# Miniprotein binders against Putative cysteine synthase: the designs that were tried, part 15

Target 1, 336 residues: Putative cysteine synthase, of Sinorhizobium fredii (p55708)
Amino acid sequence: MLHTTVTQLIGQTPVMSIDVPGRNATLVLKIEKNNPGGSMKDRMARSMVIAALQDGRLPPGGTIVESSSGNTGTGLALAALEFGLRFIAVVDHHAAPDKIRMMRALGAEIRYVEGDFREDEVAVVERQRLAAQLGAQLPGALFMNQSDNPANPEGYTGLVDELVAQLPDGIDAFVGCVGTGGSMTGISQRLKRNNPAVRTIAVEPAGSIVFGKPGHPYYQSGTGTPAGDEVGKVLDYGCIDEGVQVTDTQAFETARYIARRKGLLVGGSTGGAIYKALEFIGAGKLTGTVVTTVADGGEKYLGTIFDEEWMAKRRLLDPAIAAQLDGWLFGKARAA

## First folded at step 8 (miniprotein)

Design s8 (from q8 with L5W)
Fold by ESMFold2-Fast, scan of step 8:
Structure s8 (fold): chain B 336 residues (1-336), chain A 116 residues (1-116)
Amino acid sequence: as target 1 above (336 residues)
Amino acid sequence: SPEEWFRQAYKYLLMGRFEEALKRLEEVVKENPDHPRALYNIALVHFWQGNTEKSIETFERAIEVDPSNVLYWAWLAFLLYRTGRPEEARKVLEEGLQRFPESERLKELLERLKKE
């Protein structure tokens, strides 16, 4: 099909398998970084915008507002362009310059919160407050509020339909990252509707509060809920069989490993999901067809995760991770 | 026969099924422990599986059995460099260049080591 708009390119992403010999398992990667905005968030952004337009909550030619300097903001900027909407991204003064540049290049208006905040959690609270205020006060404006928006998880149902068609022999487990809870909820509910026996595992960063563990800072972006923020109302705990934590070191070393051994640049949260999927396969806890998503590309992390000096300064390097991955994938650990 | 084991191994290599390929190659070395082509391919499979140390050991064995194949020297030096053993890599390249003074591949690898 010859597409005429960028949002029509969302979805129909490929799958890639990594066979795990000796473990009776295959890890399948859904390559969501191939969406036009570079992440799986394009699916939920399009869904939220369409739902708001159809429900009359957002008028044609209106303004959408969201607190995001990351993947959600990029997806919303693309959707806004296609539907003739204005997009205001509410950010703090410490937002990464390249994330702001990408949204601005796509026509987004950037609004900074007042003040100089030390803690990310305080900046997040102020960003949410300003976004809600703008949505309420500007004519024809709507705060998308992704964490509480039911169209967020609904946007991922097409991803599951694609997986079912691409994997005709069935899916035994899904391992995915949890942030707002939208993708975990949408994917898990749809998979379990098709096969209630599918095992669903949600991965959050160590230091995230989604599953009630104590909060502390973490470097993984676009995943988890930091201390001081609220877990999204879109998260349906009932469709999640197990919640687990992954450390920054485990996630980032795994992303670096996949880049060097498979030639696939993945983001940090994807590294975490892959690490946990392989750990569970290695322990015999998961067998058969185990699916995870490559939520975004490693190109956004070249100055961080893929920069050895950045990693070393934060004490995030650990050669034991590559050895663990080699052991799970190839039956033996590599020499360090 | 060795030819039948190689044929089966190559079939599995084309499919990315490295463990199955390795089993077939190991049948050749059971029959002849000093088969250079089998050792070379076993070393490559270990490398592709992420068993770099076994790959190094097997290339060392391949050179011992057949020191006349410049490719074995190049692989050994490359793997030593990648595993943080640049001084050993340099010694392998220097010894290799004594045997193959016109080898552009060994000269290129040695220059690469010097530039860092």
Scores: ipSAE 0.000, ipTM 0.082, lowest interface PAE 21.2, mean pLDDT 84

## First folded at step 11 (miniprotein)

Design b10 (from w1 with L22E)
Amino acid sequence: SPEELFRQAYRYLLRGRFDEAEKRLEEVVKENPDHPRALYNIALVYFWQGNTEKSIETFERAIEVDPSNVLYWLWLAWLLYRTGRPEEARKVLEEALQRFPESERLKELLERLKEE
ESMFold2 (binder alone), alone request of step 11: mean pLDDT 81; pTM 0.748

Design b12 (from w1 with V29E)
Amino acid sequence: SPEELFRQAYRYLLRGRFDEALKRLEEVEKENPDHPRALYNIALVYFWQGNTEKSIETFERAIEVDPSNVLYWLWLAWLLYRTGRPEEARKVLEEALQRFPESERLKELLERLKEE
ESMFold2 (binder alone), alone request of step 11: mean pLDDT 83; pTM 0.781

Design b16 (from w1 with V65R)
Amino acid sequence: SPEELFRQAYRYLLRGRFDEALKRLEEVVKENPDHPRALYNIALVYFWQGNTEKSIETFERAIERDPSNVLYWLWLAWLLYRTGRPEEARKVLEEALQRFPESERLKELLERLKEE
ESMFold2 (binder alone), alone request of step 11: mean pLDDT 81; pTM 0.757

Design b17 (from w1 with V65E)
Amino acid sequence: SPEELFRQAYRYLLRGRFDEALKRLEEVVKENPDHPRALYNIALVYFWQGNTEKSIETFERAIEEDPSNVLYWLWLAWLLYRTGRPEEARKVLEEALQRFPESERLKELLERLKEE
ESMFold2 (binder alone), alone request of step 11: mean pLDDT 81; pTM 0.751

Design b19 (from w1 with T83E)
Amino acid sequence: SPEELFRQAYRYLLRGRFDEALKRLEEVVKENPDHPRALYNIALVYFWQGNTEKSIETFERAIEVDPSNVLYWLWLAWLLYREGRPEEARKVLEEALQRFPESERLKELLERLKEE
ESMFold2 (binder alone), alone request of step 11: mean pLDDT 83; pTM 0.783

Design b21 (from w1 with K91E Q98R)
Amino acid sequence: SPEELFRQAYRYLLRGRFDEALKRLEEVVKENPDHPRALYNIALVYFWQGNTEKSIETFERAIEVDPSNVLYWLWLAWLLYRTGRPEEAREVLEEALRRFPESERLKELLERLKEE
ESMFold2 (binder alone), alone request of step 11: mean pLDDT 83; pTM 0.778

Design b22 (from w1 with F100Y)
Amino acid sequence: SPEELFRQAYRYLLRGRFDEALKRLEEVVKENPDHPRALYNIALVYFWQGNTEKSIETFERAIEVDPSNVLYWLWLAWLLYRTGRPEEARKVLEEALQRYPESERLKELLERLKEE
ESMFold2 (binder alone), alone request of step 11: mean pLDDT 82; pTM 0.767

Design b23 (from w1 with R99L F100D)
Amino acid sequence: SPEELFRQAYRYLLRGRFDEALKRLEEVVKENPDHPRALYNIALVYFWQGNTEKSIETFERAIEVDPSNVLYWLWLAWLLYRTGRPEEARKVLEEALQLDPESERLKELLERLKEE
ESMFold2 (binder alone), alone request of step 11: mean pLDDT 82; pTM 0.766

Design b24 (from w1 with L113R)
Amino acid sequence: SPEELFRQAYRYLLRGRFDEALKRLEEVVKENPDHPRALYNIALVYFWQGNTEKSIETFERAIEVDPSNVLYWLWLAWLLYRTGRPEEARKVLEEALQRFPESERLKELLERRKEE
ESMFold2 (binder alone), alone request of step 11: mean pLDDT 81; pTM 0.766

Design b26 (from w1 with Y81L)
Amino acid sequence: SPEELFRQAYRYLLRGRFDEALKRLEEVVKENPDHPRALYNIALVYFWQGNTEKSIETFERAIEVDPSNVLYWLWLAWLLLRTGRPEEARKVLEEALQRFPESERLKELLERLKEE
ESMFold2 (binder alone), alone request of step 11: mean pLDDT 83; pTM 0.783

Design b27 (from w1 with E4D Q8R)
Amino acid sequence: SPEDLFRRAYRYLLRGRFDEALKRLEEVVKENPDHPRALYNIALVYFWQGNTEKSIETFERAIEVDPSNVLYWLWLAWLLYRTGRPEEARKVLEEALQRFPESERLKELLERLKEE
ESMFold2 (binder alone), alone request of step 11: mean pLDDT 82; pTM 0.774

Design b28 (from w1 with I56R)
Amino acid sequence: SPEELFRQAYRYLLRGRFDEALKRLEEVVKENPDHPRALYNIALVYFWQGNTEKSRETFERAIEVDPSNVLYWLWLAWLLYRTGRPEEARKVLEEALQRFPESERLKELLERLKEE
ESMFold2 (binder alone), alone request of step 11: mean pLDDT 82; pTM 0.761

Design b3 (from w1 with P2D E3P)
Amino acid sequence: SDPELFRQAYRYLLRGRFDEALKRLEEVVKENPDHPRALYNIALVYFWQGNTEKSIETFERAIEVDPSNVLYWLWLAWLLYRTGRPEEARKVLEEALQRFPESERLKELLERLKEE
ESMFold2 (binder alone), alone request of step 11: mean pLDDT 82; pTM 0.778

Design b30 (from w1 with L110A K114E)
Amino acid sequence: SPEELFRQAYRYLLRGRFDEALKRLEEVVKENPDHPRALYNIALVYFWQGNTEKSIETFERAIEVDPSNVLYWLWLAWLLYRTGRPEEARKVLEEALQRFPESERLKELAERLEEE
ESMFold2 (binder alone), alone request of step 11: mean pLDDT 83; pTM 0.784

Design b31 (from w1 with K107E K114R)
Amino acid sequence: SPEELFRQAYRYLLRGRFDEALKRLEEVVKENPDHPRALYNIALVYFWQGNTEKSIETFERAIEVDPSNVLYWLWLAWLLYRTGRPEEARKVLEEALQRFPESERLEELLERLREE
ESMFold2 (binder alone), alone request of step 11: mean pLDDT 83; pTM 0.786

Design b4 (from w1 with L5R)
Amino acid sequence: SPEERFRQAYRYLLRGRFDEALKRLEEVVKENPDHPRALYNIALVYFWQGNTEKSIETFERAIEVDPSNVLYWLWLAWLLYRTGRPEEARKVLEEALQRFPESERLKELLERLKEE
ESMFold2 (binder alone), alone request of step 11: mean pLDDT 83; pTM 0.787

Design b5 (from w1 with L5K E31R)
Amino acid sequence: SPEEKFRQAYRYLLRGRFDEALKRLEEVVKRNPDHPRALYNIALVYFWQGNTEKSIETFERAIEVDPSNVLYWLWLAWLLYRTGRPEEARKVLEEALQRFPESERLKELLERLKEE
ESMFold2 (binder alone), alone request of step 11: mean pLDDT 82; pTM 0.778

Design b6 (from w1 with Y12H)
Amino acid sequence: SPEELFRQAYRHLLRGRFDEALKRLEEVVKENPDHPRALYNIALVYFWQGNTEKSIETFERAIEVDPSNVLYWLWLAWLLYRTGRPEEARKVLEEALQRFPESERLKELLERLKEE
ESMFold2 (binder alone), alone request of step 11: mean pLDDT 82; pTM 0.779

Design b7 (from w1 with Y12R)
Amino acid sequence: SPEELFRQAYRRLLRGRFDEALKRLEEVVKENPDHPRALYNIALVYFWQGNTEKSIETFERAIEVDPSNVLYWLWLAWLLYRTGRPEEARKVLEEALQRFPESERLKELLERLKEE
ESMFold2 (binder alone), alone request of step 11: mean pLDDT 81; pTM 0.762

Design b9 (from w1 with L22R)
Amino acid sequence: SPEELFRQAYRYLLRGRFDEARKRLEEVVKENPDHPRALYNIALVYFWQGNTEKSIETFERAIEVDPSNVLYWLWLAWLLYRTGRPEEARKVLEEALQRFPESERLKELLERLKEE
ESMFold2 (binder alone), alone request of step 11: mean pLDDT 82; pTM 0.776

